# VHH binders against Glutathione S-transferase TCHQD (TCHQD), part 14

Target 1, 266 residues: Glutathione S-transferase TCHQD (TCHQD), of Arabidopsis thaliana (Mouse-ear cress) (o80662)
Amino acid sequence: MQLYHHPYSIDSQRVRLALEEKGIDYTSYHVNPITGKHMDPSFFRMNPNAKLPVFRNGSHIILDTIEIIEYLERIAEVSSGIEDATFNREVVEWMRKIREWESKLFTLAHIPDNRRLYVSKFLRMVVIARMAESPDLASAYHRKLREAYDTEDKLKDPGALRRSKDHLLRLLDEVETKLEGTTYLAGNEFSMADVMLIPVLARLSLLDLEEEYISSRKNLAEYWALVRRRPSYKKVIGRYFNGWRKYATLVKTWMFVRVRSLLRKY
Below, E stands for the ipSAE of ESMFold2; O stands for the ipSAE of OpenDDE; V2 stands for 0.75 times the mean of E and O plus 0.25 times the DockQ between their complexes.

## First folded at step 4 (VHH)

Design q1 (framework vhh_7nfr_2)
Fold by ESMFold2-Fast, scan of step 4:
Structure q1 (fold): chain B 266 residues (1-266), chain A 122 residues (1-122)
Amino acid sequence: as target 1 above (266 residues)
Amino acid sequence: QVQLQESGGGLVQPGGSLRLSCAASGFTFSINAMSWVRQAPGEGREWVSFITSSGGSTYYADSVKGRFTIARDNVKNTLYLLMDSLKSDDTAVYYCARYEGWYDLSSEFDYWGQGTQVTVSS
């Protein structure tokens, strides 16, 4: 079993939390999307939408986060001989509802424009270079180039960001209501619904938005404190959110982009 | 031996529809991701569509998005490409391909069939 991921990818965090909670071993491959590694032809042939994570078991390639988690549920059941009773309809409904909120636009809107635009330009150059290197993938790379420009247009649309914020507020209000009666999102036992939600809360923490979105909701705040104590959280997310490590990772990524851009190595 | 046999191609007028099929044998189809790739006369290969092993995720080239639908039947070991609103630019030999060698670029598509010709003209 192999996982292509990045520590700051929300969907990568979801799959990694699922793997840790289920005790499933896998081979880890880091793919940093800010440096354009997700556009490398070998990765791109495996995943033409160029998103993380990518899960592989032999020739079985799974690209959708929820499908990966469903597959891991089956693996865990086969290995233990016991069905996971917590993986029920309510859990799947929460997983789909949480996935409907797309973090990309929200996250990019909270990055300073000058840094975001510089990285965006670098990534476009990477796509153009890959397109020249692999003509058989040129159509798919052209699609990614068009998507990059579309993302920049959406970032200039205040209505798009407002809709994303409103969607998140509705989601968190529904979570707050559910947590009035339960310890975890789908009941009193930890489930894959929590696996989907935890990285959203971690992203808000990373963006220094805890007070606005989490601390303002009593039950969500208590839930956030609880889930941060889980060993899976520490391994998958917590180690990368230690104050100096956040800054070190951002500085290293920015320096890498600057150096590669200066050397015209795309 | 791994075998991929495409069928369903033919001559259609612009705006027409075709359904391509790929019969797979010699491997466990249900655990393999599959793609459709095409090659027009005198041009290089162009990736058209990709489907995961379960069929739960599908991806399309911009040139065909909204017009083509990729599907699979793991019970019948068959891959499909449903082609609507065909254009002259869609004229090509269409190949189904199994994806296995993702660590090794030299083996990204480890087997392709003979292909099926699609011609869109009046």
Scores: ipSAE 0.000, ipTM 0.150, lowest interface PAE 18.6, mean pLDDT 78

Design q2 (framework vhh_7nfr_2)
Fold by ESMFold2-Fast, scan of step 4:
Structure q2 (fold): chain B 266 residues (1-266), chain A 122 residues (1-122)
Amino acid sequence: as target 1 above (266 residues)
Amino acid sequence: QVQLQESGGGLVQPGGSLRLSCAASGFTFSSYAMSWVRQAPGEGREWVSFISGSGGSTYYADSVKGRFTIARDNVKNTLYLLMDSLKSDDTAVYYCAKYEGWSDLSSEFDYWGQGTQVTVSS
């Protein structure tokens, strides 16, 4: 089994948490989207939407996060000798509800404009260079270029950002209400619903927004403290969000972008 | 406000040459990267070439590399595509497009002109 992912990708974190919770081994391939590796022709041919993660098992390539998790549930079920297990309906409903919140605009709105625009410009140049290398993919790359400009336009729209924030607030209020009566999101046992939510809370923590969104909700705050104690969290997210490792990774990535831009190598 | 006007297309024999021009107005031309894109009958748009705002960086689609040269005149606000050794496969409507320049981090969208027809036929 192979997984193409990055430690700071929310959907990558979701799949990796599922893999770790189920004890499933896989071959890891790091694809750093800040350096434009997700636009390399070999990866792009496998996934023309250029999103992470990408899961592969032999000839099976799965691009959708929930479909990957469902596939992993089936593998774990077969491996344990259980044939007729099915997803709890409440788990599935939470997974879909949580996926409906798009994190991209919210995340980009909390990054300083000068750094964000510099990286955005670098990535657009990478896309243009890749068009030259693979003419058969030029239409798909041109679509990615237009999506980049569309994203910048949405960042200038106060209405789009307000809708995203309101959606998140409604989601977290609903989570807070559920956690009044249960230990985890779909009951008193950990489930794939929690796998979907944990990376959202980690993103808020990464952006230094815990006080506004998490600590202000008593049950959510207790839940966040609880899930951070899980071995899966520590391996998938915790090790990359603490101490010198986070700082070193960000500096190294930024220097790579700076050097490549100055050398005009894309 | 932003205007792009392509010209220089026409009918040419295989192995011939053409020079396309794109006259730009309504923006600071030297601050923006530019590209040429073409569309053959019944096909989607295909990116052809890119030039940075200063002219210091150029990129080409593999299908035209070595045969086409992109250039710009920032004093005249004009983009050029010099096409040599033309093939029947180069038959298309050619468009120029505005991208963000190397020194300008604005988020302006791409703009297309009306296009200029190139037909390569024996």
Scores: ipSAE 0.000, ipTM 0.180, lowest interface PAE 16.1, mean pLDDT 78

Design q3 (framework vhh_7nfr_2)
Fold by ESMFold2-Fast, scan of step 4:
Structure q3 (fold): chain B 266 residues (1-266), chain A 122 residues (1-122)
Amino acid sequence: as target 1 above (266 residues)
Amino acid sequence: QVQLQESGGGLVQPGGSLRLSCAASGFTFSINAMSWVRQAPGEGREWVSFITSSGGSTTYADSVKGRFTIARDNVKNTLYLLMDSLKSDDTAVYYCAAYEGWYDLSSEYDYWGQGTQVTVSS
C-alpha cells in the first residue's frame, strides 16, 4: 500500500490516523504542495484535482478521503474480524458533517499576506511552467491557475470567511454537546469519526487558536488532551507539530520556494 | 497475468464517431486507474485520457477535450473511449494502459494492450 501525502494536509492526517489505528503498514511518499510537487505531470495525470492524499493498493487508486477510510475499515475487518465502524450510521453522519468544513480558506486567512502571496505567485509560476512542458494537459493546468486566482478573491470576501468561521463554530458546538455524554465522538469507543475530527483540532493548534476554539469548550478540551496521548496521534501529527520541528519544516519549505523563485526554476 | 485487449477501431469518415473498448483480465481485484494513449504513424506516443479506478476523476488532452469521453464499467471490467467529431488528425493506433508503478516520473504505465487502429479519412 502506498500513500502520497504531506504531514500538514488535514486529509492526509485523517488517512494516516486511520492506517495507524488499524495497524496497517504502508509506504509513505511526501508530496509538498507548497513546492508544487503535486503539479508534476505524472502525479497530475493520476490526480487531476491535485489534492492530497492519494492512496494506492496494487491496482487500486482512491482519491476521496472518506472512500479511503472505508476501504481501510474493510481491510481491517477482514484481517481481524473487527466490525466495520464506517457503516455505523452515527459514525458516517459525523464523518460527512466534519468533511463539509473546508480548512483551506480558514488556514490561508491566518497566514501573513506577504508570505501567502509569495508562495501563491511561486505556485502559479510552477503551473505555467508545467503547461509549457505538457501541452496535452494545458486546459487542466489552466483550471488550476484559475482556481488560484479564485482563492485570492475568496480571501477578500468577508462573507466567505465569516461563513467558514461560523460553520466551524457550529460544528465544534455540536461536538461539545455530544462529548457531554460520551468519551469519543460517536460513543465511548474510538471510531473513524474521531479520525476525521482530530486533524481539525490539530490545525487549530498549529495556527495558535486553541484558546479561542478548544480551551473555551470544557469537554472538547478534555477530549483534545485525551486524543493527543494516543500513539497514532504522536506518530502522525505530534512529531511534526511539537516545538522546533514545525518551524524547521516551514523554514525548509520557505527556503526551497525562495531559492527556486530567485533562480527562476519551476 | 494482467491482459488488456482493445477493440472497436476501424475506418470512419471525418465528423464520424467510434466507440473503443478495452477488456481487462487477470486482475485479482477490480481494474485499476486507466488511460488511453495513441500513436500516429511516425510519431511518438500521445496521452489521450485518464480515469481513476472509481468514478472520481477524468482528464483529457487538449486535442480531444469536448470530443472524447472516457468511461468504465467495473462490473464488466471494461474501459471505453467514446470518440465524437473525429478528425483526420485522430488517425492513430489507440492503446489502453494501466498504471501500476509507484511515484516515479520515469514510469507512467506498466500494462499496455496490443492497440486498435483508428483511421479517419474519406
Scores: ipSAE 0.000, ipTM 0.294, lowest interface PAE 12.5, mean pLDDT 79

Design q4 (from p0, 16 letters changed; framework vhh_7zox_3)
Fold by ESMFold2-Fast, scan of step 4:
Structure q4 (fold): chain B 266 residues (1-266), chain A 121 residues (1-121)
Amino acid sequence: as target 1 above (266 residues)
Amino acid sequence: DVQLVESGGGLVQPGGSLRLSCVASGFTFSINAMGWVRQAPGKGLEWVSFITSGGSTTYADSVKGRFAISRDNAKNTLYLQMNRLKPEDTAVYYCAAYEGWYDLSSEYDYAGQGTQVTVSS
């Protein structure tokens, strides 16, 4: 089994948490979207939408995060000899509800404009270079170039950010209400619903927004403290979000973009 | 021996529809990612659509909203429903299978002989 991912990708974290919780071994391949590696032709042909993660088992390629998690759940159950076991209805409903909140615009809005615009320009240049190198993929790369400009336009729309914040607040209020009666999101047992939510909370922590979104909700705060103690969390997220390792990763990425941009290499 | 056999191409007027089929044999169809690639006269290969073994789909911008890729694992068959066809869609359409390792540096692992689609008034 192979997983193409990045430690700071929310959907990558979801799949990796599922793999760790199920005890499934896999080969890890890092694809850094900030440096444009997700636009390399070999990866782009495997996933023309250039999203992370990409899961592979032999010739079987799965691109949708929930579909990957469902596949892993069935593998784990078949290996355990469980007959006809599937996700509980409530687990599936939470997974889809949580996925409906898109983190990209919210995340980008909390990055300083000068750094965000510099990286955005670099990525557009990478796409243009790949279009020239791979004419057979030019139409798909052109779509990615247009999407990059569309994202910049959305960042200039104050209404878009307000709608994203409002959606997140409603989601977290529903979570808070559910956690009044249960230890985990879909009951007293850890489930794939928790796998979907944990990276959202980690993203808020990464952006220094814990006090505003998590600590203000008693049950969610207790839940966050609990899930951070799980071995899966420490390996998948905690390892990359603490101290110097987080700083080192960001600095290396920034230096790569800056050097390549200065040398006009894409 | 891997074999992909395309069918369903033909001559159609602008605004018309065609449904392409690709029957696969010689490999386990259900576990393979599949796609459609086309080549217009005098041009290089252009990726059209991709479908994973689990059914997730992606489309080239030029066809998004007009084309729909699907698969029937019980029949080892891949489909491409093409609606609102334009003269620019004129090309030989190839069924493609992606097998083996991550490195898809080749445009596809296996391809059929192709089926000609001509959109002309």
Scores: ipSAE 0.000, ipTM 0.116, lowest interface PAE 19.8, mean pLDDT 78

Design q5 (from p0, 19 letters changed; framework vhh_7zox_3)
Fold by ESMFold2-Fast, scan of step 4:
Structure q5 (fold): chain B 266 residues (1-266), chain A 121 residues (1-121)
Amino acid sequence: as target 1 above (266 residues)
Amino acid sequence: DVQLVESGGGLVQPGGSLRLSCVASGFTFSINAMGWVRQAPGKGLEWVSFITSGGSTTYADSVKGRFAISRDNAKNTLYLQMNRLKPEDTAVYYCARYEGWSDLSSEFDYAGQGTQVTVSS
């Protein structure tokens, strides 16, 4: 089994948490979307929507995060001979509800404009360079270039950000209510619903928004403290986002984009 | 199943040259940033050189102008050409894979067993 992913991708974190919690081994392939690696022709041919993660097992290529988790549930069942009782209707309903909130616009809106625009311009130049290098993919790359400009237009629309923020607030209020009576999102046992939620909370932490979105909710704050202690969290997210590594990784990524842009290497 | 196997170390006189090789297996070599780090006796790890998947290179000030990092993606092999070697270059040299952070200073996620380089008259 192979996983094409990145430590900063929320959906990548979801699949990696699922793999770690289920004890399923896989071969890791990093694809950094901030530096444009998801636009490299070899990866782009495998996944022309250029989203992470990509899961592969032999001839099976699965691109949707929930479909990957459902596949892992079947693999774990076949391997153990036992169906996971925690993967029930309530869990799937929470997974779909959490998936409905799109993190991209919210994340970009909380990055300083000068740095965001610099990265956005760099990524657009990467797409343009790949269009020239791979004429057979030019139409698909042109669609990605249009999507990049559409994203910038949405970032100039205060209504779009407000709608994204309101959606997140409603989601977290529902989570807070559920956590009044349960240890984890779908009951007193850890489940794939928690796997879907944890990366959202990690993103809020990465953006220094814990006080506004997490600490203001008593049960969610206690839940966040609890899930950060899991070995899966430490391996998948904690090693990249805790302490000095959080700031060092962001600075290093910025320096990489700056150096590549200065050298005109796309 | 990630494996990095270094070779090419040895004893060399000051001013001499050595070429280190690192054969990679168990991952898609061409999409990963790679580097060399070294550890001198009684000292900590020192980053030496870094090469991105696209071939951009960066060097520590102590080796700049003397060392050249390169890669051969068809052979899954990383190289370090070391010229004008100094006694201070004496160390175990480790081949390192960088986990998706194709930048000049990323911490590596895997390192090989190392190859000993001794610069002595």
Scores: ipSAE 0.000, ipTM 0.106, lowest interface PAE 19.9, mean pLDDT 78

Design q6 (framework vhh_6fv0_2)
Fold by ESMFold2-Fast, scan of step 4:
Order: sequence, then structure tokens, then C-alpha cells
Structure q6 (fold): chain B 266 residues (1-266), chain A 122 residues (1-122)
Amino acid sequence: as target 1 above (266 residues)
Amino acid sequence: QVQLQESGGGLVQPGGSLRLSCAASGFTFSINAMYWVRQAPEKGLEWVSFITSSGGSTYYKDSVKGRFTVSRDNAKNTLYLQMNSLKPEDAAQYYCAAYEGWYDLSSEYDYRGQGTQVTVSS
């Protein structure tokens, strides 16, 4: 089993939390989207929408985060010899509801324009270079280039950001209400619903928005403190978000992009 | 449920004009980029034009640039393609299409309508 992922990808964190909670071993492949590695032809052929993560088991490739988690549920069931419900309605409903909030626009809106625009330009140059290297993928790369410009257009629309923020507020209010009666999102036991939510809270923490979105909600704040104590959290997210290490990783990544751009190597 | 309905196709002589429309429902049209794609008989699907969610930027396949103009009316959930100086090579089934998600998120699929036929002959 192989996983192509990045520590700062929300969907990558979701799949990695699921793998860790289930005790499933896999081979890890790091793909940094800020440096454009998700646009490399070898990766792009596996996933032409250029999203992380990509899960592979032999010839079986799964690209959708919820489908990956459902697959992991099934193989854990079979391998353990313990028969659990294949489907828990409340868990699946939370997973789909949480997935409906798209983090990209929200995240980019909280990055300084000068750094965001520099990275955006670098990634467009990477796409152009890859089109020249792999003519068989040119149509898909043209699509990615157009989507990059669409993203910049959305960032200029204050209504789009407001709608994203309102969606997040509604989601977190529903979570706060549920946590009044339960320890975890779908009951008193940890589930894949929590796996979907934890990276959202980690992203808010990464953007220094804990006070606005988490601390203002008593039950959510207690939940956040609880889930950060889980060994899975510490391994998947905590090691990359702890103090100076967080800033070192971001600086290293930005430095790489700057050096490659200056050398015109894409 | 996402639904896209194209209209405005027909028979036109070389050098003529047609205006295609696409009525969208079942999703938030104003936040989605929209595409015009076409498929000629015995040929693969090819993109023709792309318009950003706000309508602030438009992009065209080189072969139609200067002849086709894409536009949108977000208040009416409608996408348009103005086709001028039509050539025999433009004859195809034309579809409007939408990409639901963002390129580095787990967006699963594209939406496409039933299409409208454009024939260019005397």
C-alpha cells in the first residue's frame, strides 16, 4: 500500500489519521504542491486533477479522500477478522458534510498577497514546463492552468470569501451543538468523522485563527484539546505544527520555490 | 442535482453566426468556472472556451480566438457563446461543462450537458 501525500494537505492528513488509527502500514511518498511536484508527469498520470492524497494498492488507485477511508474500513474489517458495521450512517453524514467545506480559498485568503502571487506564478510556470515535457497530458495541464487563473479571480471576489467563511461558521456551530452531548463527533468513540474534522481545526490553528473559530466554542475547544493528545494526531500533524518546526518547514519550502524560480528550473 | 441545458445550435453557412446558451441549475453557478467544449463526428472532445466564476477572465482555443466570445450572466445562471465567422471545422456537438471543485482539493468530477448541434454547410 502506498500513499502520495504532504504533511500540510488537509486531505492527506485525513487519510494518514485514518491509517494511523487503524494501525495500517503503508509506504509514504512526499509530494509538495507548493514546489509543483504534484504536477510532475509521473504523479499527474495517476491523478490528472493534481490533488493529494493518492492511495495505491498494487494496480488499484483511489483518488477521493472519503473513498480511500471507506476502502481502509473494509480492508481493516477483513484483515482483523472482526465484523463491524460496513456503514455507520451518522459517521458518513458528518464526513460528507465536513467535505463540503472547501479549505483552499479560505487558506489562500490568509496568506500575504506577495507570497501567494509569487508561488502562484511559480506553479503556472511549472505547468507550462510540464506541458512541453509530456504532450500526451497537454489538455489536462491546460485545464490546470485555467483553474489557477480562476483561483486568482475568486480571491478578488469578497463575496466568495464571505460565503466560505459563513459555510465554516455553520459547520462549526453544528459541531459545537453535537459535542454538547458526546465526546466525539459521532458519539463517545473516535470515528472517521473525527478524522475528517481534525485537519480543519489544525488548519485554523496553523493560520492563527484558534481564538476566533475554536476558543469561542466551549465544547469544540475541549474537543480540540482532547484530539491533540491522540498518538495519531502527534504523528500525522503535531510533529509538523510544533513551535519552531512549523516555521522551519514553511521557510524551507518557500526558499526552495524562490531558488528554483531564480534558476528558471521548473 | 446539477443540470446543464444547452440551446442555440443549428445549421449555418460558412461565415455565419450563432449564439449558444447554457442554463445551469442545481449548483451555485456564480462560484464555478464554466467551459464550452465540443466534439466533432469521429473526433475526440476538445475544449473551446473557459470563463472564470466572475466573468473577469476569458480564455479560448487558438483556432477560435477572435471569432468566439464567451460570457455569463450570474443573476440568470446562464452561460453564452457568441460564434462569428463560422468555418466548416467548427461543426460539432457543443456542450457546456463545469468543474465542481478546486484543482488541489478532492473534487471528484466535471458536469456536462446534453449538448447542442452546430452544422456549418451550404
Scores: ipSAE 0.000, ipTM 0.178, lowest interface PAE 18.4, mean pLDDT 78

Design q7 (from p0, 17 letters changed; framework vhh_gocatamig_d2)
Fold by ESMFold2-Fast, scan of step 4:
Structure q7 (fold): chain B 266 residues (1-266), chain A 121 residues (1-121)
Amino acid sequence: as target 1 above (266 residues)
Amino acid sequence: EVQLVESGGGLVQPGGSLTLSCAASGFTFSINALAWYRQAPGKKRELVAFITSGGSTTYMDSVKGRFTISRDNAKNSVYLQMNSLRAEDTAVYYCAAYEGWYDLSSEYDYWGQGTLVTVSS
């Protein structure tokens, strides 16, 4: 089994949390989207939407995060005789609800414009270079360029950010209400619903928005403290989001982008 | 100040041809990539054709073989030659330019005001 992922990808974190909670071994391949590695032709041929993660088992490739998690639950159940939590109706309903909130626009809106635009320009140049190198993929790369400019247009629309924020507030209010009666999102046992939510909370923490979105909700704050103690969290997210090593990694990535842009090497 | 000025739009019959021109000023044209976008009423803006600084071109599937994008660095201009025009090509066409990589301003991509193309009899 192979997983193409990155520590900063919310969907990658979801799949990795599922793998860790189920004790499933896999071969790890790091694909850094900030440096444009997700646009390399070999990866792009597997997944022309260039999203992370990509899960592979032999010739079988699964690109949808929820579909990957469902597949892993079936493997875990067959191998260990564990009850399939993914087929619990409440778990599936929460997974769907959480997936409906798209983090990209919200995340980009909280990054300083000059830094965001610099990286955006670098990634567009990477796509242009890859189109020249692989004419057979030019149509798909062209689609990625259109998506990049559409995203910039949405970032200039204050209504789009407000709608995304309102959607998140409604989602977190519903989570807060559920956590009044249960330890975890779909009951008193950890489930794949929690796997879907945890990376959202980690992203809010990464953006220094914990006080506004998490600490203001008593049950959500207690839940966040609880889930951060899980070994899966520490391995998948905690080691990359806490302390000096996180900032060193971000600085290193930024320097790589700057050097490549200066040299015009894409 | 960066400016993009489109021209060449108008009314044309189905099967006809038009050439759109975009004149650029206020930046180093020869190192920039350029594109033509279009937007029909009630539809999202879509990329029609793209040309790199080196002259490599890319086209939307529905216009391949009918449209040709070209550039003239000496005149700071980009062109879209449109042949075999169809009713569904009716849209406002926009020229777009992609500025230098080191620009840290809030707007480093530039758009023209648009030129209307109507394909009707």
Scores: ipSAE 0.000, ipTM 0.096, lowest interface PAE 21.2, mean pLDDT 77

## First folded at step 5 (VHH)

Design d1 (from c19 with D107K E108P; framework vhh_7nfr_2; at its last look DockQ between E and O 0.68; V2 from the best seeds 0.00; counts 0 for: pae E 3.3 > 2)
Fold by OpenDDE, look of step 5:
Structure d1 (fold): chain B 266 residues (1-266), chain A 123 residues (1-123)
Amino acid sequence: as target 1 above (266 residues)
Amino acid sequence: QVQLQESGGGLVQPGGSLRLSCAASGFTFSSYAMSWVRQAPGEGREWVSSISSSGGSTYYADSVKGRFTIARDNVKNTLYLLMDSLKSDDTAVYYCARDYRYSGSYKPYFDYWGQGTQVTVSS
């Protein structure tokens, strides 16, 4: 089993958390979306949507995060001999609810404009270059290019940004309410619902929004403290986000993008 | 309200082909795995095929593997079953079923069913 992912990708973190919690072995491949690696023709052919993560088991490729998690759940069930024990309706409902919030716009809105625009331009140039190199993928690359422009338009729309924020607030309020009665999101046991939520909280922390969005909610704050103690969290997210380390990958990536841009090597 | 409506059933000769459709409404179709289940007279319900929410994964019962193709159009909120090389044993009422999960790969959990469409394979 192979996982193409990036440590800073929310959906990648979700899948990796699931893998760790289930004790499933996999080969890890890092694909940095900021550097445009996900636009490489070989990878793009497998994943025309250019979204991480990509899960592969033999000839079976899964691109959807929840589908991957469900697949992993099945693997775990088969291995343990436990049938239908862990993926209940409540868990699925929470997974869906959490996924409804798209983090991309929110995240980008909290990145300085100069850096954001620089990367955006770089990625567009990468797409254009790849399009020229692989005409057979031109339509798919065009779609990605359009998406990039659409994203820029949304970032200029205060209404869109507000809607994203409000959606997050509603989600977190609902989570807060739920956690009044349960230790974890879908009950008193850790579940894949938590796997979906944890990376959202981690993102907020990464963006220095922990005080505003997490600490301001009593139950959520306790929950956040609890889940960060899990070995899976430490391995998947903590390793990258703790202390000074949270900047290391970003700085490296930034420098890489700058150098490539200067050299016009897309 | 969740609604599933099957169509496309009919009478065909052995070796013939049919295309079943299931029109879905009342929910976000693209967020759910979908399945076809059939029930022959006097028999229990038999799982036929499943497709993941995105359509990226398809699954088939051994009895229909290589002959049937499940597909979906998430824009049209429609599930399809292409049935080729039909056999007499394929005679059944075919139901569209929603799985509340995304993958539908193993032991799907169905929460809604259509009314079914009759498929009869006879010479």
Scores: ipSAE 0.153, ipTM 0.580, lowest interface PAE 2.3, mean pLDDT 91
Fold by ESMFold2, look of step 5:
Structure d1 (fold): chain B 266 residues (1-266), chain A 123 residues (1-123)
Amino acid sequence: as target 1 above (266 residues)
Amino acid sequence: QVQLQESGGGLVQPGGSLRLSCAASGFTFSSYAMSWVRQAPGEGREWVSSISSSGGSTYYADSVKGRFTIARDNVKNTLYLLMDSLKSDDTAVYYCARDYRYSGSYKPYFDYWGQGTQVTVSS
């Protein structure tokens, strides 16, 4: 089993948490999206949407986060003697609800404009260069370019940003209410609903937004403290929130982008 | 509310081909696995094929494997079944069905059905 991911990707964290909680062995390959590595032609042919993560088991490739998690649930059930994948309906509905919040727009709105725009331009130049190098993939690369411009347009729309924030607030209020009666999101046992939620909370922590969104909610704050003690959290997320590793990743990424831009070699 | 409407059925000679369509509305189509199920005259319903929410995984009953192809268009919110090398045994009403989960499987979890479209293979 192979996973192509980046430690700071929300969906990558979701799949890795699921793998760790189920005790499933896998080989980890890091792909940094800020340097444009997810758009290299070899990776793009396997993954035309250039999204992380990419899960592979033999010739079986799965790109959708929740489809991956449901596949992993089936693997665990088969090994325990149950032949087909099954999920509690409440767990699936929580996973769907949590996924509906678009984290990309929210995240980008909290990155300094000058750095965001510089990286955005770099990545667009990478896409253009890849189109020239691999004409057989041009249609897919052109789609990625259009998506990038659409995202930039949404960042200029205060209404879109407000709706994303309001959506998150409603989601967290629903979670707060649910946690009044249960230890975890879908009951008193840890489930795949929790693996969908935890990376959202970790993103808020990474953006220094815990006080506004987490600490202000008593049950959610207790939940956040509880889930960070899990071995899966420490391995998948906690290791990479260490300041040294975060700093090293930032330095490597910035130097790569800066040097490639100066040389106009994308 | 969830609405599923099948179309494209008809009368076909043995060995012929048909393409079935299912127009979906009232829900986020790309968030659900979808299936085709058929019911022959006087018979129970038989699962035919499933496709994952993204379209990346497909599953087929042994009776149709190699002859039928399931596909979806998440932009147009449409499910398809391309049927080739049709046999008289394929005569049935074909239903579009929604799975509440994202992954297709050989044993899907149906929560909504369409009204069906008749496929008749006769010589």
Scores: ipSAE 0.387, ipTM 0.749, lowest interface PAE 3.3, mean pLDDT 86
ESMFold2 (binder alone), look of step 5: mean pLDDT 83; pTM 0.832

